# VH-VL binders against Vacuolar sorting protein 39 (VPS39): the designs that were tried, part 42

Target 1, 267 residues: Vacuolar sorting protein 39 (VPS39), of Arabidopsis thaliana (Mouse-ear cress) (q8l5y0r16to282)
Amino acid sequence: PARIDAVESYGSKLFAGCYDGSLRIYSPPESSASDPSELHQETYVLEKTVAGFSKKPIVAMEVLASRELLLSLSESIAFHGLPNLETVAVITKAKGANAYSWDDRRGFLCFSRQKRVCVFKHDGGGGFVEVRDYGVPDTVKSISWCGENICLGIKKEYVILNTANGTLSEVFPSGRVAPPLVISLPSGELILGKENIGVFVDQNGKLLQTERICWSEAPTSIVIQNPYAIALLPRRVEVRLLRSPYPLIQTIVLQNIRRLVKSNNAV
Key: E = the ipSAE of ESMFold2; O = the ipSAE of OpenDDE; V2 = 0.75 times the mean of E and O plus 0.25 times the DockQ between their complexes.

## First folded at step 18 (VH-VL; framework fv_benmelstobart)

Design s7 (from r6 with light chain D50W; at its last look DockQ between E and O 0.79; V2 from the best seeds 0.00; counts 0 for: pae E 2.5 > 2)
Fold by ESMFold2, look of step 18:
Structure s7 (fold): chain C 267 residues (1-267), chain A 122 residues (1-122), chain B 107 residues (1-107)
Amino acid sequence: as target 1 above (267 residues)
Amino acid sequence: QITLKESGPTLVKPTQTLTLTCTVSGFSLSDYYVHWIRQPPGKALEWLGVIWTGGSTRYNAAFMSRLTITKDNSKNQVVLTMNNMDPVDTATYYCARDYYDWPGVEYYFDYWGQGTLVTVSS
Amino acid sequence: DIQMTQSPSSLSASVGDRVTITCKASQDIDNYVAWYQQKPGKAPKLLIYWASNLQTGVPDRFSGSGYGTDFTFTISSLQPEDIATYFCQQYDNLPLTFGQGTKLEIK
């Protein structure tokens, strides 16, 4: 199959963003029926390939279901209507952006490019309006909204950017080996990576609890799907419960960490 | 009462494999990283490597081809294996626990084992 | 690898003297420096971390300072029990590296 760099779900479908700039859409078989005695896993089949969806590889995607939009990160940040995938907006200033975070409640987008963090707001239609632009001391490695503020991983450090005045507040140093990784929880609180551990902090970067979630290796990415945390590691995926002591539920071995994983929620 | 204790042979012949065991007590290997560090007689300390709580390792590139660190959390043991020993590997070998306070792990050491001198000679 | 160059290699001082030891890093390491005391036949003992923070249970006569590449370690009033070798360590990046040590003796 084609090299896949980004994955997202929409309803019963899976979207795969490919290195060649195509978008592939997978769906479950129509004739499949659930049985209470089974795991209820289904094999997805390729429904459609949208050739030329993007000129450059699709590096990240996010479905904004409440707004019926697909956010894509490639050459820049673009928004596409769902289900038809018509391009609604392209954020020209985000050309060359390396990271972003979307706040669905407010319709706010923040992204980083070089030593800048920019904030745009969705105006309710098809347009986006620049709200603020901030200078930061170095290239942002990881970014996430935390309330109305923004948590940044810069160099080997976590900071919180106050969006009202542009002030940076130090949180704590990240790991010496693994780059910083900021993950937003559904509650609006954060998990901050420090090597193979995840530290739980509130929206001000203060320690929320002393218990940590401990992965077998430093994750490159973590997805929160309550009650689970799903971490992408070198050569595998780990699924853990988001409740102390965060037991390991499942390990999924990967051939290529950029490949699509069809079913990873089996008990 | 936090302790680390190195055990294993004190004399090894050239080309043989050294195996040292660090037995820990007073803390869990599921909560703390453990490092191996050596000190040749009269010389500076040399960091060999670390094993993380989850079992993954990082090694000093100078020793990487000969070095393996493993652990058994249930036995509270961290094991250093070093292949093809040479007389230049004569040193006191320490295991040490890295600092583990909020905000988390930092790579300096608040508790060390007593060390074990390993002599490599015919 | 980050080299830590320590000065002096040895030092003799009298009880009550102020003693200063320096380490220079081969690159900017912010404040990721620790200082250790090592008595003969013993493992190192942590004294200072993050360049200037005193470890719990370490006497106030010990202090550290520095940021970037230049770091100092000071004993404000030397005591007889301070006879040891002192090492700096960087922990900004792997491999962790140590200064070659300063042997401190009482005159």
Scores: ipSAE 0.546, ipTM 0.789, lowest interface PAE 2.5, mean pLDDT 86
Fold by OpenDDE, look of step 18:
Structure s7 (fold): chain C 267 residues (1-267), chain A 122 residues (1-122), chain B 107 residues (1-107)
Amino acid sequence: as target 1 above (267 residues)
Amino acid sequence: QITLKESGPTLVKPTQTLTLTCTVSGFSLSDYYVHWIRQPPGKALEWLGVIWTGGSTRYNAAFMSRLTITKDNSKNQVVLTMNNMDPVDTATYYCARDYYDWPGVEYYFDYWGQGTLVTVSS
Amino acid sequence: DIQMTQSPSSLSASVGDRVTITCKASQDIDNYVAWYQQKPGKAPKLLIYWASNLQTGVPDRFSGSGYGTDFTFTISSLQPEDIATYFCQQYDNLPLTFGQGTKLEIK
């Protein structure tokens, strides 16, 4: 079987982007729809394989439900119509992009390529228009919208990029063990990772609390499923309450887990 | 008052295991990383490893196969275990607190134990 | 691993003298450098962090500078109580590494 490099949820279905450029679509069994209140082990079945979905490995995917689009990051950033998966748009300038963030409310895409941050806006139809192009001091490792600004992990620090004037403001140094991790919260705030610590900041990079989320290890990813923050650790998943004092709710020991995806009140 | 204090055997035979305990006061191990550093007589400092607030550890690769660091937050103790000791491991062993300036965890050390000299000899 | 090459290994100076110690990193480490003072039989004491920030309670005759690969530690006016071995340390990446130290004596 092909290596899965990206996972996304669309309705009840799971999309798996593979190293060979194929997209695999899995569906739950029909019996799973009967009682959503009960926890059941479900065996998903491969429904469809779209060969040649991408020429290169699919690095990331995101379902934009409000627009019925699937965003894919591979050799570039592409948008595909849902459910038919026809290519609607390709951001040519995003060739070589390594990270992106979608603002669904405003219809803005930002992505990083080399030492550049680009902003595109959805034109309301099937196209995207370039809005901004910023130079940054170093290669962007992580990127996320924070209000009208953009939070960047550059080298070993977090910075806020002011989209209005292109200026960078330093937030704080990142950790030494894990790459920068920027997580958007529904409130518009961010959680910034520093080793095993999650730090809360507002859209301007201001520290919101002296309290922190403390994980047992440095997470590789965090999914927010209110009221919980769910962190993927090297050998387990930790579920913590996204309220002070952020207590540990559950630990799930899992082997060889690489991806964590939010889906229909599930992860 | 912030203090760290190393305790354990000061003499270890070759091939035996060294166990040192760092007892801290004036701060919580839930809030601060604690490191182990050693210094052979008349030589430079050598970083051994660190234990994070969450209990995870990182080690110097040179010692990873022999070194284990654990802690008990409730007892305010960090424990270093090093296997297969050799005379070359003779050194003063220190535990040190990682500097903390919210949200900074920066891996320089503001407080040190007094150190304990461990001699490895037959 | 990042090597910190410290110089000189030993230094003798008179009271009131300006003393300078240098550390060179094997790669660019920005300003992720700390300096320590270690008196005989004692644990190291933090003097400088972020290459140039003076630790609270440390006399202002101590200072640090540098960015990238070359770092300097300075005592503007050497005092008798400054007899010690001084160490630089990088914390840009694990493993943490120290310079070999500079033993400072008074003539």
Scores: ipSAE 0.502, ipTM 0.813, lowest interface PAE 1.2, mean pLDDT 93
ESMFold2 (binder alone), look of step 18: mean pLDDT 91; pTM 0.935

Design s8 (from r6 with heavy chain V105I; at its last look DockQ between E and O 0.78; V2 from the best seeds 0.00; counts 0 for: pae E 2.04 > 2)
Fold by ESMFold2, look of step 18:
Structure s8 (fold): chain C 267 residues (1-267), chain A 122 residues (1-122), chain B 107 residues (1-107)
Amino acid sequence: as target 1 above (267 residues)
Amino acid sequence: QITLKESGPTLVKPTQTLTLTCTVSGFSLSDYYVHWIRQPPGKALEWLGVIWTGGSTRYNAAFMSRLTITKDNSKNQVVLTMNNMDPVDTATYYCARDYYDWPGIEYYFDYWGQGTLVTVSS
Amino acid sequence: DIQMTQSPSSLSASVGDRVTITCKASQDIDNYVAWYQQKPGKAPKLLIYDASNLQTGVPDRFSGSGYGTDFTFTISSLQPEDIATYFCQQYDNLPLTFGQGTKLEIK
């Protein structure tokens, strides 16, 4: 069955990347969007299904709003124009990549494949050029830019890859249960996952503060939408404010949400 | 001063449910994991489970079917419930605090409660 | 589950002796080993973490070493107050598991 493994927002719409390679686009009903005096839960409805968007499961996606692109990770890494989703570029060397990070300010892409980390640069047009390729000691489980360097979660550790010389510097151990999770903040700082908690560090891996962001369960992914952090948990989505004490703002239970989607797709 | 204190019945009959309360002081349950560990007389320590700061739990599979750990942050209490007690469950039961300092949770224990001996016999 | 096999199960030594206790893990656990001291009728006390790091307030005569599967705990000069059971704990993976303990007695 078609499982949703990646979610991203674009304007008022939600994109859902599916295991069967389809992309589903959800939007709010027009009638519910125009009441500024009453803010309440909106039910998104399926607007469109793009069958055959990818031949392989869509594992991750990201809207690059400043460049009007959608980045997708499936068999490889691809860039698609918005709003019509035409393929602009495919990074052939990223075939089999399991994780990536995009630096929008510099136009740099890094991704991991098996025991390698590769860096590509946007050439100013519609293409990308390879800059560097690094060997790493094991499969990368999470990756993010930190300044000009790259923070990696490998095995049960966080390390920083120096892009100039390929050297790895240790940061600290990750959790024993959950895999490493590295999240960039717009400030250039990082959130590093340690089970259900997020530890705030600077771009060199040094602790910024003693306060932690605490989720109900270990997140599988986190999206930053200032001033909010949006975490995907096994059975729900949690939204928390990115200011101490990081209060829970909203919980969306996935089982109930999937029931709504099924009724909208009646044969 | 950081303390943990186990309280509850010291004698339980076979098939009954054991309920133990760990009362903590000097730290917040919103910041620290708390574990339950037991030590049968003359035997090695056995890890039972942990409750995370967010309230989710992880249990030792050997006990998972009859073990529940809950907490109430406002009461500074972590509660162990173990169903269907058997004489082999006779042990000293400890609650323990997970290490927290740099960078956070590590799964070894810097503070333990005094322990409470629970005897299961009819 | 990761088994921690501790040796010896008991040990008798004189004040001033060097004491060595070993733990062997059933799989590679890097350096994720802690050592505890448990005096009779008391809760365990953390001595060593990450195989070799001394917990704050623990005397320098206690030390640890090892990486991978083989770990050692050493008391360089045994003192009378060191009568206790000592045990290792792995924290590489859940469930957390403990060595059987070594009961240390003074001759």
Scores: ipSAE 0.577, ipTM 0.807, lowest interface PAE 2.0, mean pLDDT 86
Fold by OpenDDE, look of step 18:
Structure s8 (fold): chain C 267 residues (1-267), chain A 122 residues (1-122), chain B 107 residues (1-107)
Amino acid sequence: as target 1 above (267 residues)
Amino acid sequence: QITLKESGPTLVKPTQTLTLTCTVSGFSLSDYYVHWIRQPPGKALEWLGVIWTGGSTRYNAAFMSRLTITKDNSKNQVVLTMNNMDPVDTATYYCARDYYDWPGIEYYFDYWGQGTLVTVSS
Amino acid sequence: DIQMTQSPSSLSASVGDRVTITCKASQDIDNYVAWYQQKPGKAPKLLIYDASNLQTGVPDRFSGSGYGTDFTFTISSLQPEDIATYFCQQYDNLPLTFGQGTKLEIK
């Protein structure tokens, strides 16, 4: 079996992007539809394999349910129709992109490549139009929309990119061990990673409070499932409450976990 | 008043294990990283490792195979364990608090213990 | 590992003299440099952080400058109580590393 490099949820199905460029679709067993409140051990079954979905490894995927599109990051950024998975658009300028963020409300895509940040807008007709192209001082490690602006992890700092004028404003330095990690909250706020600490900031980069989420270790990713923040740590998943004092709710020891994906009341 | 104090044996035989305890006061280990640093007599400072607020650790690769740092927040104690001691490991061992300026974790040290000289000799 | 090359290893100066110590990093470390004073039999004391920021309570005769690879520590007017060994430290990346130290004596 091919190595899975990306995972996404579409309805009850799971999409697995593989290193060989294939997309595998898994479906739950039929019996799982009865009571969503019950805990079930489900074995997903491989439903379909789309060979040659991408020529390069699939690095990330995101389901844009409101638009019935699947975003894939590989050699470039591509959009595929759901459920048929036909390619509807390819952002050619995103060749070599290493990170992206989708604003579903406004239909904006931002992505980084090299020392550039580009913004595209969905035109509503299946196409995308370039809106902005910004130069930044270093390679972007993390990127997220924050209101109308963009939060960037650059080198060892978090900055806000003002989309109106292209200026950068410093938020605070990131840690020394973990790469920058920017997590969007449904409220429009952000959690910025600093080693094992999560710092809350608003869309302007202002610190919201002096309290922080403190993980056991530096997370590689965080999924927000209100009221919980779920962090992927090197050897375990840690669940904490997304409210002060952010107590530990659960630790799940898992081996060889690489991806954490939000689904319908599931992760 | 912020204080750190190292305690443990001052004499260790070769191949034995060194265990040092850093007892802190005036601050919580839940809020600050604590580092271990040593200094051979008349020589430069050498960073050994750090324990984070969450309990995770990072070590100098030169000592990773021999070094373990743990802590008990409730006891305000950080413990350093170093195996297979050698005369070359003779040094003053310090625990130090990482400077913290919210949200800064800076990895320089504003408060130090007085240090404890550990001699490794047969 | 990032090497911090400190110079000179020893220095003798008179009271009132301007003293300068340098530290060169093996790579660009921005301003992530601290300077410490260590008196005999004592733990190091933080004097400067972020290359040029004076630690609270430290006399203003102490200063630091530099960015990138070359850093300078200065005592504008040497006082008798400044007899100590001084160390630079980088905290750009782990492992944290120190300079070799500069032993400062008064003539």
Scores: ipSAE 0.722, ipTM 0.873, lowest interface PAE 0.8, mean pLDDT 93
ESMFold2 (binder alone), look of step 18: mean pLDDT 92; pTM 0.937

## First folded at step 19 (VH-VL; framework fv_benmelstobart)

Design t1 (from n3 with heavy chain S31D, light chain E55Q N93D; at its last read DockQ between E and O 0.81; V2 from the best seeds 0.00; counts 0 for: pae E 2.1 > 2)
Fold by OpenDDE, last read:
Structure t1 (fold): chain C 267 residues (1-267), chain A 122 residues (1-122), chain B 107 residues (1-107)
Amino acid sequence: as target 1 above (267 residues)
Amino acid sequence: QITLKESGPTLVKPTQTLTLTCTVSGFSLSDYYVHWIRQPPGKALEWLGVIWSGGSTRYNAAFMSRLTITKDNSKNQVVLTMNNMDPVDTATYYCARDYYDWPGVYYYFDYWGQGTLVTVSS
Amino acid sequence: DIQMTQSPSSLSASVGDRVTITCKASQDIDNYVAWYQQKPGKAPKLLIYDASNLQTGVPDRFSGSGYGTDFTFTISSLQPEDIATYFCQQYDDLPLTFGQGTKLEIK
């Protein structure tokens, strides 16, 4: 089977974006599908393969349930209707984009391409309208909405991009080992990764001098599933309570783990 | 008051293993990175490695094969173990705290131990 | 590894003199440079971080400047207590690396 580079959940199904540009859809066994509220060790089965879903490897996917859309990041950013997976829109300007962030509440997409950050607005139908195009001083490594602003990991620092005036404000330097990692919280705040620590900032980039989240290793990704923060580490997953002092709840040793996906109280 | 203090043998024979302990006070190892740096007599400082607050480590590749850094947060101790010592490893060994201003992690050093001279000789 | 080339290796100056030490990085490291003072028989002491920020408690006769590859450490008016070896350090990337040091003496 092709290498899976992206994973997303849609209902009880799992979408797997593959290196060969195919999308694989997995479903739980019928016996487990009847009671999704129970925790089961399930063997998902391949239901469907959509060949040629993308011309390039699928790097990331996100289900926009409120809009019945699947966002895919590959050569560009594309939107696909759910459940049929027809292409609804392709953001042509996002060709070469390396990161994106979706604001589901407001229907805004921001993405980075080289040294530019673009903002598109969903028109409520199947279209997207460009609303902003910002130049930034360096290649963006990470991007996330933070309220009406955009938090960027640029080179070796975090900055806030004020969407109203296009000004950048420095938050703090990132680590030297782990790349920038911006995690959005439901509250609108962000967790910014700095090596093995998570730093809380508000929508304006103000540091919240509360206790830090301290992981045993630098996470490659973090999934927030209240009340837990779940971090993917090089050889394991750590689950911490998303409440001070952010104690370790569980460590799960996993081999060859690459992605974490939140779905129906499961990861 | 913040203090770091290196302790261990001051004389090691070639091919033997050096074990140094850095005992800290005034701060918690669960919150701070601690580095090991050495300085041969009359020479420049050389960064050996760091142990993160979470317990993970990063080493200078030049010493990766023979260097191990561990810690016990409850004892406020960081331990450096270096195998196969050679006279060229003769140096003053320092443990140092990573500079701390919220949120931390800076990779320069605000507090140092006094250092301990380790001589490798037959 | 990033190399920090420090110069001069030694320097002799008179009390009250302006002293300048330089470090050149082998690559662009923005402002990720620290400067230390090491007195004989003592551990290094942090003086400057982020190329130009004075560490708390350090006299203002000490200063730093630079961005990219060329960095400068300055003592505006040398005092007798400033006899020491000074080191630059980069923290742009691991491994952390130091300059060769500048031994400062008073004439």
Scores: ipSAE 0.862, ipTM 0.935, lowest interface PAE 0.5, mean pLDDT 94
Fold by ESMFold2, fold request of step 23:
Structure t1 (fold): chain C 267 residues (1-267), chain A 122 residues (1-122), chain B 107 residues (1-107)
Amino acid sequence: as target 1 above (267 residues)
Amino acid sequence: QITLKESGPTLVKPTQTLTLTCTVSGFSLSDYYVHWIRQPPGKALEWLGVIWSGGSTRYNAAFMSRLTITKDNSKNQVVLTMNNMDPVDTATYYCARDYYDWPGVYYYFDYWGQGTLVTVSS
Amino acid sequence: DIQMTQSPSSLSASVGDRVTITCKASQDIDNYVAWYQQKPGKAPKLLIYDASNLQTGVPDRFSGSGYGTDFTFTISSLQPEDIATYFCQQYDDLPLTFGQGTKLEIK
């Protein structure tokens, strides 16, 4: 069926952003009491398809629960009110953006487009206003806030963009096989990918700790849900405890796109 | 003390399967990458492949159809298996450790085994 | 695959001479070049990484330079113990590839 490029949750529902630009909303069936001996299995049912949610494929989505907004990345970056999905704002300058990062605490958005990084802020209900625009030496492959600065994965390297003065500081090279992957921790510190290794750095890209988190394969994405780190790998999802020695808690084997949606909600 | 040592047969016949074992000491295979590299007599070194700390492998496409690298972390062993050997595969075979210093993962080598010469001849 | 073309294939020089060996990459590899020394019957020994950085314990008569496609390795004052084959390795992309080597002899 429909190719799904982005998944997010809101309350008990799952939102799936599709290649055809539709948004699919899945709900669990009503729960019934079951005895402790039964296998507990919830199958989500398609509740609604919002055809024409965007004209282009939905590449990424993020629920901003504290603000009752859904952020979507397709042709551009748009914000939609929850639960009704009405469009609240479209960041016109983000047309053609390939990556973004949202800082919920400050209401700041950064995104990359070609060789530029742009920063917008939520203007207290008055919409979004551009703060800064920066040139970078190549296409950004991964982007994340680190405190008030921005960490970028460019080509096969990591750099930190100082948002106050626009200076780029080198961190270290990424892997030779896997693309750069920048993951922000709630404290603003980072996990940087080097093949199957996650390296911990502070907000300035410096040594935070010598111990690294080691996955069985190079992750394509990692989600932090304290106390867990959840990595999407080519054939499975791995869940590890985010404390030394980062033991593997769970592995969810992926068979196809339909089972991927179900696996993303396993705990 | 960090060591790598290759072991296995030194003579195989054409079409046979070569199995070499790299036994490591002084570091954990759970933390380090180990590579296999060979050197035909009088020729340049050829990279065969790597096994990552997590167990995933990457192979040189030229050998990929007949090459397998596996490991057993508890035995401190990395195993190279190469099918359908041909006289052109005569070479000294090395295992080598990917360089370690924080943050790691460099793809150049600080420790090599002594190498083992494997001759493929009828 | 990234080809590393190394020259010369052999070199004869006197003690005290300056020796230069070059490697050329078939594409831009930034500074992702290592240099090794290999003595007869021995495994390679890492001398230089990132084109110009000396590995710990390597004498300062060894040096390297280059960025992009053209790289040089230099011994500023050749010593008798430097008899070996020297070669470069790129690590910008897989497969890792090596120069053909330069056999260095003392006159």
Scores: ipSAE 0.711, ipTM 0.872, lowest interface PAE 1.2, mean pLDDT 86
ESMFold2, look of step 19: ipSAE 0.693; ipTM 0.863
ESMFold2 (binder alone), look of step 19: mean pLDDT 91; pTM 0.935
OpenDDE, look of step 19: ipSAE 0.708; ipTM 0.868
ESMFold2, look of step 20: ipSAE 0.634; ipTM 0.831
ESMFold2 (binder alone), look of step 20: mean pLDDT 91; pTM 0.932
OpenDDE, look of step 20: ipSAE 0.611; ipTM 0.847
ESMFold2, look of step 22: ipSAE 0.655; ipTM 0.849
ESMFold2 (binder alone), look of step 22: mean pLDDT 91; pTM 0.934
OpenDDE, look of step 22: ipSAE 0.520; ipTM 0.825
ESMFold2, fold request of step 23: ipSAE 0.549, 0.372; ipTM 0.794, 0.714
ESMFold2 (binder alone), fold request of step 23: mean pLDDT 91, 91, 91; pTM 0.927, 0.930, 0.933
OpenDDE, fold request of step 23: ipSAE 0.861, 0.854, 0.856; ipTM 0.932, 0.931, 0.931
ESMFold2, last read: ipSAE 0.575, 0.488, 0.525; ipTM 0.805, 0.764, 0.781
ESMFold2 (binder alone), last read: mean pLDDT 91, 91, 91; pTM 0.925, 0.932, 0.931
OpenDDE, last read: ipSAE 0.856, 0.860; ipTM 0.932, 0.932

